# Designs tried in a protein design chat: VH-VL binders against IMP cyclohydrolase (purO). Part 20

Target 1, 198 residues: IMP cyclohydrolase (purO), of Methanopyrus kandleri (q8tz52)
Amino acid sequence: MYVGRFLLAGKLEDGTPIAVYGVCSRSFSDRRIEVREGAAFVVPEDPSYITENPYVTYTCARIVDEFLVLTNGAQTDPIADKLESGVPPREALVSVTFAMDYEHDEYNTPRISLITDGETFWLGRVAPEEVYFRVMKPKDGEGYLLSVYGEYAEVPSKPNMTLDREDPLECDPVPSFEHYVCSVIARHDGGRWSLEAR
Short names: E, the ipSAE of ESMFold2; O, the ipSAE of OpenDDE; V2, 0.75 times the mean of E and O plus 0.25 times the DockQ between their complexes.

## First folded at step 12 (VH-VL; framework fv_flanvotumab)

Design g4 (from f6 with heavy chain Y33W; at its last look DockQ between E and O 0.47; V2 from the best seeds 0.00; counts 0 for: pae E 11.6 > 2)
Fold by ESMFold2, look of step 12:
Structure g4 (fold): chain C 198 residues (1-198), chain A 122 residues (1-122), chain B 108 residues (1-108)
Amino acid sequence: as target 1 above (198 residues)
Amino acid sequence: QVQLVQSGSELKKPGASVKISCKASGYTFTKYWMNWVRQAPGQGLESMGWINTYTGKPTYAQGFTGRFVFSMDTSVSTAYLQISSLKAEDTAIYYCARYKGNFYETEWFDPWGQGTLVTVSS
Amino acid sequence: EIVLTQSPATLSLSPGERATLSCRASQSVRSYLAWYQQKPGQAPRLLIYDASNRATGIPARFSGSGSGTDFTLTISSLEPEDFAVYYCQQYSNWPPYTFGQGTKLEIK
């Protein structure tokens, strides 16, 4: 199945909180994720193409104290800035993503966004026809999958996958995603988020 | 009906300037980038670059910086190519073409304008 | 930069014959390749997108195949209107789009 960019949020069976931002793309396969000091960036594989062009390079993850912010675009940094200023997660998520849809970027592409402290997960999708935000507290083994396109292109009201593998990318339905390019996996270990590029 | 209509042919002297228009209809102009493609007589297609119709920001292919300027007027759904300090080697047909993709998914060009012949002669 | 090399440069055939046109990319473009037809005095017209999908209104005698670096446009039985120049174009990576140099299909 083709889902485009996706977010996966939940807890492994051992209770470890995890989150994933993944990139599937039919055309831009020459991209990777670079992790640097509490942040992750989608960048071109060839450094000579790192330019001012915002569609090939963007922040996809940022850690702010106990919070992880994970998104499919330019909203990552503004959300994180709100959190740094003391704005509660729900308000940071809603206010930034609603305003950025309202202050039209150059696409009709849905924005998908996640904030989590490892216990509470705030998910949002802002699309041309619908806007959904949901707060959830996953139990061990519960996963919430949200994508730009396809069957998972709706903020789930209940867990829609099981995180029954140590590697969340191996949990159904992720192995069936077409045109996978790269991802970042966040794990909450000892009260601290860590990021791993794939 | 999606259509790109370009301005008519131009006959110019070396050193002059020309501004080619490409008027779009049948779709939302700012949703699709506009590309410019050059075809010298008897030769193939050369991508010159594009203009992001949402931001107005042009991007030029290698070899097309300096004398070539992409611009637009969203109020009339029109993209422009301006060539300054015309040289004989600028003699070509210039096409506009709509980029069907978006920032996240690249695609092909469809439709194309009918082309504008620019002839530079002394 | 991805370079597309088309072969042959010129293909001379008669109506009713089968035409096979090749496009080779210097790096993988996966399936992100289009074919255009350009008749004399006309703008290019989209024939095939994503390597093998016919654009709207394109006759079934046109077919595309290939993936990665090697692509083929086939015209199963040439009609008089098919004698034109054919270009491949990749849209796999930024920057910018590149075209092959063209194959001229001419009447023998």
Scores: ipSAE 0.000, ipTM 0.492, lowest interface PAE 11.6, mean pLDDT 86
Fold by OpenDDE, look of step 12:
Structure g4 (fold): chain C 198 residues (1-198), chain A 122 residues (1-122), chain B 108 residues (1-108)
Amino acid sequence: as target 1 above (198 residues)
Amino acid sequence: QVQLVQSGSELKKPGASVKISCKASGYTFTKYWMNWVRQAPGQGLESMGWINTYTGKPTYAQGFTGRFVFSMDTSVSTAYLQISSLKAEDTAIYYCARYKGNFYETEWFDPWGQGTLVTVSS
Amino acid sequence: EIVLTQSPATLSLSPGERATLSCRASQSVRSYLAWYQQKPGQAPRLLIYDASNRATGIPARFSGSGSGTDFTLTISSLEPEDFAVYYCQQYSNWPPYTFGQGTKLEIK
């Protein structure tokens, strides 16, 4: 199944809060995620292709104090900026994601956004036919997978993944992501978030 | 019917500028990126880059930075290519071509404009 | 940069004959390859997309096959209007979305 982009949010079996942003792409598949300065960026493998085009290079993760922000596009930085200015996470997530709306490309590509402090997860999706935001508090081993397209293109009301492995990408059931490219894994440990590019 | 109609042939002197237009019809202009392709006389097709027709953000291929500017006017569903400081080697047919684009997918070019011949001669 | 090499450079055939055009990629482009036809004085026209899908309005005599690095455009029985230059293009990765150098199909 082609999902485009996906977010995975929840807690590992040992209680570790995790969040993943993943990239699937038929074209522009030569991408990687670069982590620097408390942020993660989707970039071309070849730096020469880095441009101001937000579809080529964009921020997908930002750490702001106790918060982690993950999104599938240009809403990452505005959300993070609101958090930095003291806006509550729920408001930051909803206001920006909603205002920026779905992408008005051929597929009307939805925006998916996540904020979490390790205990509470704010998850949202803006699509032409649906705007949905949820607050969730995953239990140990519970994961929430949300994607732009495909089977998981709906904010889940219940955990739809089990995180019983150390690697959050090895969730159960194993998603069959077509054209998988890369991911960033965020882990909360010792009161702080860390980012790992995959 | 989806079609792209480009402006007419241009004859310019070296150092001059030219701006060619590509008017789209039959589809939502802002939902498809617009690509530009150059074809020198007797040569093959060369991708110049594209413009995001929703955001207006241009992306230029290597070798087409500086003197080449992509722009658009959504009110008239038209994309523009401007070439400044024209050189003899800029003599070519320039095509606009619709390019399906989004965050994740790029696809083939369809349809194409009829092309615009730009001749640079002293 | 992905380089597409088309062969032969020129193909001389007669109407009614079968034409086989090759496009090879320097690295895998999966199935993200298109074929275009360009007649003299005209813009390129899409023939095949995603390696094997015939574009709307394209006659059945045109077919595409292949994946990865080797692709073929086949014209089962040439019509007079089929004599033109044919280009392949990959769109599997970053720009420029390179074209092959073209195969000229001419009348023998």
Scores: ipSAE 0.374, ipTM 0.783, lowest interface PAE 1.5, mean pLDDT 93
ESMFold2 (binder alone), look of step 12: mean pLDDT 89; pTM 0.887

Design g5 (from f6 with heavy chain T55K K57N; at its last look DockQ between E and O 0.51; V2 from the best seeds 0.00; counts 0 for: pae E 10.7 > 2)
Fold by ESMFold2, look of step 12:
Structure g5 (fold): chain C 198 residues (1-198), chain A 122 residues (1-122), chain B 108 residues (1-108)
Amino acid sequence: as target 1 above (198 residues)
Amino acid sequence: QVQLVQSGSELKKPGASVKISCKASGYTFTKYYMNWVRQAPGQGLESMGWINTYKGNPTYAQGFTGRFVFSMDTSVSTAYLQISSLKAEDTAIYYCARYKGNFYETEWFDPWGQGTLVTVSS
Amino acid sequence: EIVLTQSPATLSLSPGERATLSCRASQSVRSYLAWYQQKPGQAPRLLIYDASNRATGIPARFSGSGSGTDFTLTISSLEPEDFAVYYCQQYSNWPPYTFGQGTKLEIK
């Protein structure tokens, strides 16, 4: 299945909170995620392309105190800035994602955004056909999958996957995603978020 | 409504320069890369590269570095191809073509300009 | 660089016949393949994108199929206006996107 970019949020069966931002791309597969200083960036495999191709890089993850922000685009930094200023997660997620709206490109690309402190997850999608935000508190083993396109292109009202593997990328249906490029996996361990690029 | 209109044919001598224009209308110029494609007489299509219309940075295919320069003027939604030190082998039709889609999605060429014939003859 | 090889180089058929044009890639291009039609003195026109999707305004007699390395353009019943040169193009890897050398479809 082709989903484009996706967010996965929930808890592993052992109770470990996790979140994933993943990139599937039909056109440009020479990208990776670079992790540094409590943030993650989608960047080209060849760093020299950054100055030639400004659209190929963006912040996809930021850690702000106890909060993790994951998004598919330019809304990551403004959401994180709101959190740093003391704006509550619900307001930070909704106000920024809604104000930036879906991208008015050729395909009206939806924005997908996530904030979590490890127990509460705030998830949203802004698209031409629907604006939807939901708060959730996953139980152990429960996963919430949201994508830009395809079967999962709707904010789920209930858990829609089981996080039954230690590696969330191995949990159904993620292995069936077409054109997978790269991802960042966030794990909440000992009261802190850590980021790992794949 | 979406159109690319190129400048007219050019007759040049070896060693001269030419600058071909490609004016876009009916869409937001800076949201799509512009590509250049060469077609020598009786031959197939050869990709020359593209320009990022948001930043103005060009990328050239192998064999098109040096004498070929892509540029643009966003105030008039126009891309340019300049060829310096013209050689007889540069005789061709040069097309501009919009790179449709975004970075993650379908990226075929639509529309194409009507083509500009450059003839290099001594 | 991904090389696209089209076959046959020339296909001679009559109106009403079925045309089958092949494009083979040196590496997998997944489904990222387009087909263009070019008539003499005209710019190329997009027919098929993503291997099998017909572009807007293209007649139903044109269809595309294939994935990976082997692709086919089929014209189910040739019309007089279909005699032209056909190019495949891949966009699987970041630029430069490459074209096949073309198949000339001519009147027998």
Scores: ipSAE 0.005, ipTM 0.495, lowest interface PAE 10.7, mean pLDDT 87
Fold by OpenDDE, look of step 12:
Structure g5 (fold): chain C 198 residues (1-198), chain A 122 residues (1-122), chain B 108 residues (1-108)
Amino acid sequence: as target 1 above (198 residues)
Amino acid sequence: QVQLVQSGSELKKPGASVKISCKASGYTFTKYYMNWVRQAPGQGLESMGWINTYKGNPTYAQGFTGRFVFSMDTSVSTAYLQISSLKAEDTAIYYCARYKGNFYETEWFDPWGQGTLVTVSS
Amino acid sequence: EIVLTQSPATLSLSPGERATLSCRASQSVRSYLAWYQQKPGQAPRLLIYDASNRATGIPARFSGSGSGTDFTLTISSLEPEDFAVYYCQQYSNWPPYTFGQGTKLEIK
């Protein structure tokens, strides 16, 4: 199934908090994720295609103190900025994601956003037909997968993935990510977040 | 309404140059790559490459390097195809076309320009 | 490079008849296939996208089916204006996207 973009959030069996932002693309699949300065960016593989177009190049991850922010677009930085200014994560996530609304492109692309401090996960999705925000406290081994399109295009009310492997992308059941391109994996260790491009 | 309007037919001698234009309207020009497609007389559609309409960087398909130059002017939402050192085999209809959707998700071509006939004859 | 092969090269039919056009891919393109119609002296026009979705304004008599490597464009009852050349195109991955060589639908 084609999902476009996805978020995976939860805890590994050993209790390690994790979060993943993944990119799938039917076209313009030559993309990668670059990690720098506590942030991650989706960029073209060929630097010559880097533009200010938010569909081509955008921030998908930001670390702000104890918080991790993952989103599928231009809402990443505004959310992170609110956190930096002391706005509570719930308010930061809801206010920005809701205000920016779904993308008014040909596909009315939904926005998906995640904030987490390693214990609490704030997850939300804004689509034309539905706006939903949820607070989760996953147990060890529990994961929440949310995507822009496809069968995971609803904020889950309960864990829909089992994280029983060291690699969070090897969750159970194995998602069918058509046209998978790249992802960034965030891990919480020693009270701090780290980002890994994949 | 989204549309692409191309410049008129051209008649050139071998060795000459031609520059055809494709003016976009009804959408944000810089949010879509502009593609060029060649169709020789009685032949099929052949992708020539595309131009990044934001950065202005062209990408040429194999066989369309050297004499073919993609360019654009964002101020008038227009893409250009220049062919230098024209040959008889360059005689064809040239189309501009954009991807449907956006850079988040684009695939098929829609819409197409009406095409520009370039005839190269001695 | 993914190669698309269309068949038949030429299809001769009469108005009112059913037309079936084939497009085969050298490898799976899943459902990422489009059909275009090109009438004489005109630019190609999008008919079908994602294998089976009719573009806006396309008559119901046009339908697309298939997935993977085998695709079909069907015109249930030909109208005089339907006689044209039809191209398939795959967009399964990064450009450039390839076209089939076309099927000419001509009047019998």
Scores: ipSAE 0.250, ipTM 0.751, lowest interface PAE 2.6, mean pLDDT 92
ESMFold2 (binder alone), look of step 12: mean pLDDT 90; pTM 0.906

Design g6 (from f6 with heavy chain Y104W, light chain R30K; at its last look DockQ between E and O 0.04; V2 from the best seeds 0.00; counts 0 for: pae O 10.7 > 2, placed apart)
Fold by ESMFold2, look of step 12:
Structure g6 (fold): chain C 198 residues (1-198), chain A 122 residues (1-122), chain B 108 residues (1-108)
Amino acid sequence: as target 1 above (198 residues)
Amino acid sequence: QVQLVQSGSELKKPGASVKISCKASGYTFTKYYMNWVRQAPGQGLESMGWINTYTGKPTYAQGFTGRFVFSMDTSVSTAYLQISSLKAEDTAIYYCARYKGNFWETEWFDPWGQGTLVTVSS
Amino acid sequence: EIVLTQSPATLSLSPGERATLSCRASQSVKSYLAWYQQKPGQAPRLLIYDASNRATGIPARFSGSGSGTDFTLTISSLEPEDFAVYYCQQYSNWPPYTFGQGTKLEIK
C-alpha cells in the first residue's frame, strides 16, 4: 500500500510511549533524517544540495521540555515555539495548523501533526475536504496510525494497530508500506524523549 | 498557460558542443522535476535523465553519464541540456518534459517541449 | 525495471474503424499508466492518464482501460488525424519511468 508520509503514536506492550514519523515517497529516495540535540530534520542525502526551501529541508521533530512535536512539514517549528511560550498543546496544534492549512501544491497535500507528553497524544490532519483533531490516551500495546494517503488517511477514533514488536516499524501494517525512504523514532524513557533516525 | 519552449534546431559538426534551452512558463518551475528525452530518427522515446529543480541536482540515465550535462537557471525558469564532443549518433530530437506531480509524488510527463533537432554532420 | 510491451507493433486500419492498442507490463503498475500520441514532426501529446482518464482537450473517441499488467487504448472511430505512433508509460515505481516501444497506427 502507498501511504506517503505517516505518523504512528502509542505505547509498546511494556508501556513505553513511542512515536514515529515516516517518509514514503513515489518520486525519489535521496532523502534522510538527521538528528541533532532535541530535534530531527528531513534533509537531502547529499549535503551539497541542502536548501532553505522548507519543502526540501524541514524540521520533522522537536522536543520541548516534556513535549514531543512530530509533523510532516514546516508546522513543526511554529507548534514547538507556541509550546515554549506556554501555550497548551491543543491550542498550539489547532491554531498553527489551521492558519497554515494543507499544502497548496498540485495534490493539496494534507498536513499531519502530533504533540505528546508520553501519556496524552494530540493528533491532527488538515486536508482540503476535512480538518480533524483528536486527543488520545493509549493503553499499553495500543497504536494509532495516521497517514497522508490511503486507508489510514483519517484521524482514528480508536486504536487501529497493535504495537506488539519492540521495533515499531515491524508492527503491522508498516512493513507493507511501499516506497519507504526514512523515519525518526521517538521513545519516552525516564521522563524524556529520545530520537533515533532510520 | 503551462508550456515549455525550447531553443531552435542546430546543425553541428562532429566534435562541437551544443546547449539546448527549455523555458518554462505558467507554473512554478522549482516545484516540478524536469526530464530530458532523446528520440533518434525513426526510433522511440528514451529518457536521458532528469534534474531536481528544487535543488539543482542532475541524475543521468544509464548511457548518458559522460558528454551530457543538465543545468538550470531558476531566475528565468529555464533548464539546459549541454552535449559536448558531438558524434554523428547524437543526431536526434531532444525534448524537455515536465514530471507531473510534486516533490513527493511524480507521475507522467506533461507538458512536453516542442523538441530541438540536433543534426551532427560533417 | 518494469518493462512495457506494446502490441501490435503496427496496426493498419481505415478511417471509421475501431482501433485497439495493447500495453502489457512485466509486473503490476496498478493504474499508474499513461498513453501518448505522437504525430509526425510533433512532440508526444498526453491522451490518457491513470489508465482511463482523458487529458484536457482529448476527444471522447479516445478511451483507456485496464489495471495491473494489462492495458488497452481504444479509438472508437478513427479520424484521418489519428494515424500516428502511440506510446504507453508507467510511473508506478521511482524514476526512471519506462515507455513501451510504441504502436504505429497507419492507414490501410
Scores: ipSAE 0.530, ipTM 0.804, lowest interface PAE 2.3, mean pLDDT 92
Fold by OpenDDE, look of step 12:
Structure g6 (fold): chain C 198 residues (1-198), chain A 122 residues (1-122), chain B 108 residues (1-108)
Amino acid sequence: as target 1 above (198 residues)
Amino acid sequence: QVQLVQSGSELKKPGASVKISCKASGYTFTKYYMNWVRQAPGQGLESMGWINTYTGKPTYAQGFTGRFVFSMDTSVSTAYLQISSLKAEDTAIYYCARYKGNFWETEWFDPWGQGTLVTVSS
Amino acid sequence: EIVLTQSPATLSLSPGERATLSCRASQSVKSYLAWYQQKPGQAPRLLIYDASNRATGIPARFSGSGSGTDFTLTISSLEPEDFAVYYCQQYSNWPPYTFGQGTKLEIK
């Protein structure tokens, strides 16, 4: 099943807060995630293809103080900016994601957004047929998987994944995503978020 | 070396229960799932499901719910298969096999236990 | 559920001959296919993983090929110890990771 992009949010078994943004792509499969200066960017493998096209190159992760922001597109920076200005995470997530609406590309691609401070997770999805935002406080070992398309294309009301490995990408049940390309893993440790491209 | 050693053969009567063990060695037990496979006499391999060796969460394949219970004891790196209300049809060799998977890859089954024969006869 | 169909059910050959075993999937499993060998009274042994990779210690005469729905296990020159039952398994989708029904390679 093709899911496009996905977010995984929750806590490992040892209580470590984690979040993942992943990319699956039928097109432009030669992508990677670059981490720098408290942010992560989806970029082409070949630098010559770096463009201002927000569907090809975009910010997918931003660390703002105690907050982590993960999204599948251009809403990342506006959300982060609101957080920097002192806007509450719930408001920042909803106002930006809702205002920007689903992507008006040929696919009407839904927007998925996540904010977390390590204890509370704000998750949302805006699609042509549905707008949904939720607040969750996962327990140890609980994960929430949300995708743009496919069977996980709904903001879950309860944990739908178990995070019982050191690696956040080893979940139970094991997802099988078509055309998997890359991910960024955010881990909260010592009161700070860290980003790892994978 | 990585290996799985299962308990010995069992002879049971219908209606009884059996519990077979699969002891792992040579690797970190909790880093791999344990899959169970049934093979009836003269028949092929049939996946029964698996247990998450870290959380203890079992996942049963279709047809193996109810009377089949996966469990484990991490302190001794051992997985267990319990079959209750045994039937003649349960006569088979049962294998444990190591498995690992994640978002982007799934591993094959390796290694396998030597198998445990369970015979159900009146 | 993905169904794997192996053919032929039984293959009778002599030592030194080439063996070709087929495994067909009801839907694409990409390259997530393994081959196992099982001798009488023994557990299955991994031969090939990811359709074409030989497992550690497996002789070079064993090779796997294919992708999607059609897969082949080839034994270039049969040795006496190669006569056994061979199973394919897919691990592309959600459980269960189904097996083929097996091909019995017997001595002619």
Scores: ipSAE 0.020, ipTM 0.575, lowest interface PAE 6.5, mean pLDDT 90
ESMFold2 (binder alone), look of step 12: mean pLDDT 90; pTM 0.899
ESMFold2, look of step 14: ipSAE 0.276; ipTM 0.697
ESMFold2 (binder alone), look of step 14: mean pLDDT 90; pTM 0.899
OpenDDE, look of step 14: ipSAE 0.007; ipTM 0.546

## First folded at step 14 (VH-VL; framework fv_flanvotumab)

Design h2 (from g6 with light chain K30R; at its last look DockQ between E and O 0.04; V2 from the best seeds 0.00; counts 0 for: pae E 15.0 > 2, placed apart)
Fold by ESMFold2, look of step 14:
Structure h2 (fold): chain C 198 residues (1-198), chain A 122 residues (1-122), chain B 108 residues (1-108)
Amino acid sequence: as target 1 above (198 residues)
Amino acid sequence: QVQLVQSGSELKKPGASVKISCKASGYTFTKYYMNWVRQAPGQGLESMGWINTYTGKPTYAQGFTGRFVFSMDTSVSTAYLQISSLKAEDTAIYYCARYKGNFWETEWFDPWGQGTLVTVSS
Amino acid sequence: EIVLTQSPATLSLSPGERATLSCRASQSVRSYLAWYQQKPGQAPRLLIYDASNRATGIPARFSGSGSGTDFTLTISSLEPEDFAVYYCQQYSNWPPYTFGQGTKLEIK
């Protein structure tokens, strides 16, 4: 199935909080995720093509104290900036993404966004036809999958996947996603978030 | 009131075809999958598969590919089951049932249509 | 595919008795299990959802329990209208739902 970009939030069966931002793309497969101190960036696979275009190169993850911010676009940094200023997660998520709206690109691409401290997860999707935000506290083994397109393109009200593998990318239905390119996996371990590019 | 109303019973000869309708009312048709369930005389419930009412994409259970076609017309909130090249073993009651969740929310079947009896005899 | 196995296949009891119907899943379905009642000539009717919650209008004598792989439907004191076929259904993973083969509850 083709889902485009996606967010996965939840807890592994052992209780480890995790989050994933993944990229599936038919047209822009020459990209990777680069992790730097407390942040991750979607960049061209070939570094000589680095650009300031927010649809090609952007921050997809940022750690702010106990919080992790994961998004599919330019909203990552403004959300993180609000958190650094002491704005509560719910307000930071809603105010930034509602003001930025969906991506007014050629395809009116929805924005998908996640904030989490490892226990509480704030998930949002802003699209031309709807705006939805939800707060959740996953139980062990519960996963919440949200995508830009396809069968998961709606903020779930209940867990819609089981995190029964230590590698979240191996949990159904992620292996069936078409045109997978790259991802960043965040794990909450030892009281802090860490980032790993795939 | 959420309701599914199916077309009436059919008496058919082997080799004919039948198209069963399932008209939905009281909810947004495209937000929930429509499922088809077969019950042969004296037998249990057998899932035939479903149609994604937002995209129109059908999914068939094993054994129901080929002669069984799910379709829909969103302008009249109606799902259809078409069975071609009917055989005597196709004699059964065919139910439609709403998948109470959507693909993000897995839930039970509610409501069910009243069922459509298809009888195939020589 | 998650297989649901119901037992017993047939249960013969008298009005006033307690009925216990079992449904076992081949792998964990957590709490995502429903029970349906089907009377002759009728469509199935939802009794229990999410393993233990009674659907609207279902009498208190019906109760569900269990989680993971083992589930039970209990009818505390059978009434004449309770003699029917009962099905369990799981909806834990996308896709698809599956049904148990049914338990026929008949009057002795």
Scores: ipSAE 0.000, ipTM 0.438, lowest interface PAE 15.0, mean pLDDT 87
Fold by OpenDDE, look of step 14:
Structure h2 (fold): chain C 198 residues (1-198), chain A 122 residues (1-122), chain B 108 residues (1-108)
Amino acid sequence: as target 1 above (198 residues)
Amino acid sequence: QVQLVQSGSELKKPGASVKISCKASGYTFTKYYMNWVRQAPGQGLESMGWINTYTGKPTYAQGFTGRFVFSMDTSVSTAYLQISSLKAEDTAIYYCARYKGNFWETEWFDPWGQGTLVTVSS
Amino acid sequence: EIVLTQSPATLSLSPGERATLSCRASQSVRSYLAWYQQKPGQAPRLLIYDASNRATGIPARFSGSGSGTDFTLTISSLEPEDFAVYYCQQYSNWPPYTFGQGTKLEIK
């Protein structure tokens, strides 16, 4: 299954809150995620392709106090900025993602956004055909998968995967994703988020 | 001038292997992906897949896995197509074609190599 | 897989006449359609990209139109060198990109 970009949110069986942003690409695999200073960035492997174009290089993760922000595009920073300014997570997520709309790139790529404090997860998707936002509180072992394309290209109303492995990337159906490129895994531990590029 | 120059025609026996080269010039080789397209005699164009000229990662279209291998040598700006265990049905003109290896995931092909005829005959 | 169907299979015209070639997609490809010309014994060359943009060096008599599922390549006044096979290609989805089966434009 090809999903393009995906967000994974939930809790491991041991109760550890996790969130993942992943990148799949059939035609462009020379991307990586770099973690730096409480943020993660999708960057080209070839530095010569680094530009100010938000479609080339973008922030995909930001930690803001107790909050983690994951998105598939330019909405990451604006959402994080609102959080920093004290805007509630629901409002930050909805207002920014909605206002920015789907990406007006060649594919009209839907925007998928996630905020979480480790207990509550705010998930949203803005596509040409629909806008959807949900609030969920996953139980231990419950995961919510949202992708840009494919079977999971909708905000789930209930957990749609089980986080039954220590590594969320090993939990079905993630290993079956075609043309996997890279991911960032966020883990909540001791009241702090940590980011790992994979 | 941007151009792709392919190796000459090949005549092979069934079961043999062939390696076609596609040399790029006039642009930075690693900046553009290289596609391979097959055209059987009197037939249309068929995409075989492509190679990421920066990472060297090949991607094969359905039906072109196993006996087909994409490779490259960046030092000479050349992409290669190797076909092993040749069959009569492999008789065709094989083209290399460039498309941008940028962050946009959709591109047309330009330019094309002049094509390499591979004839497989007993 | 997006299937492109070109019509007619063969088009017989004389120099100076107007040629209209059709390419229909099984689903919307938006404007991500290219036209290629392949002369006998030659490699394909890009004519039109993004449905309606002429590639560099392509004469003005060539024009592309359409969006979604229906596309047209028009040659306003055929020149002798225009008799060739024409292919459409969609690149709205991830590779491999698919081609139409081609339209042969032959001299009447």
Scores: ipSAE 0.022, ipTM 0.551, lowest interface PAE 8.2, mean pLDDT 90
ESMFold2 (binder alone), look of step 14: mean pLDDT 90; pTM 0.899

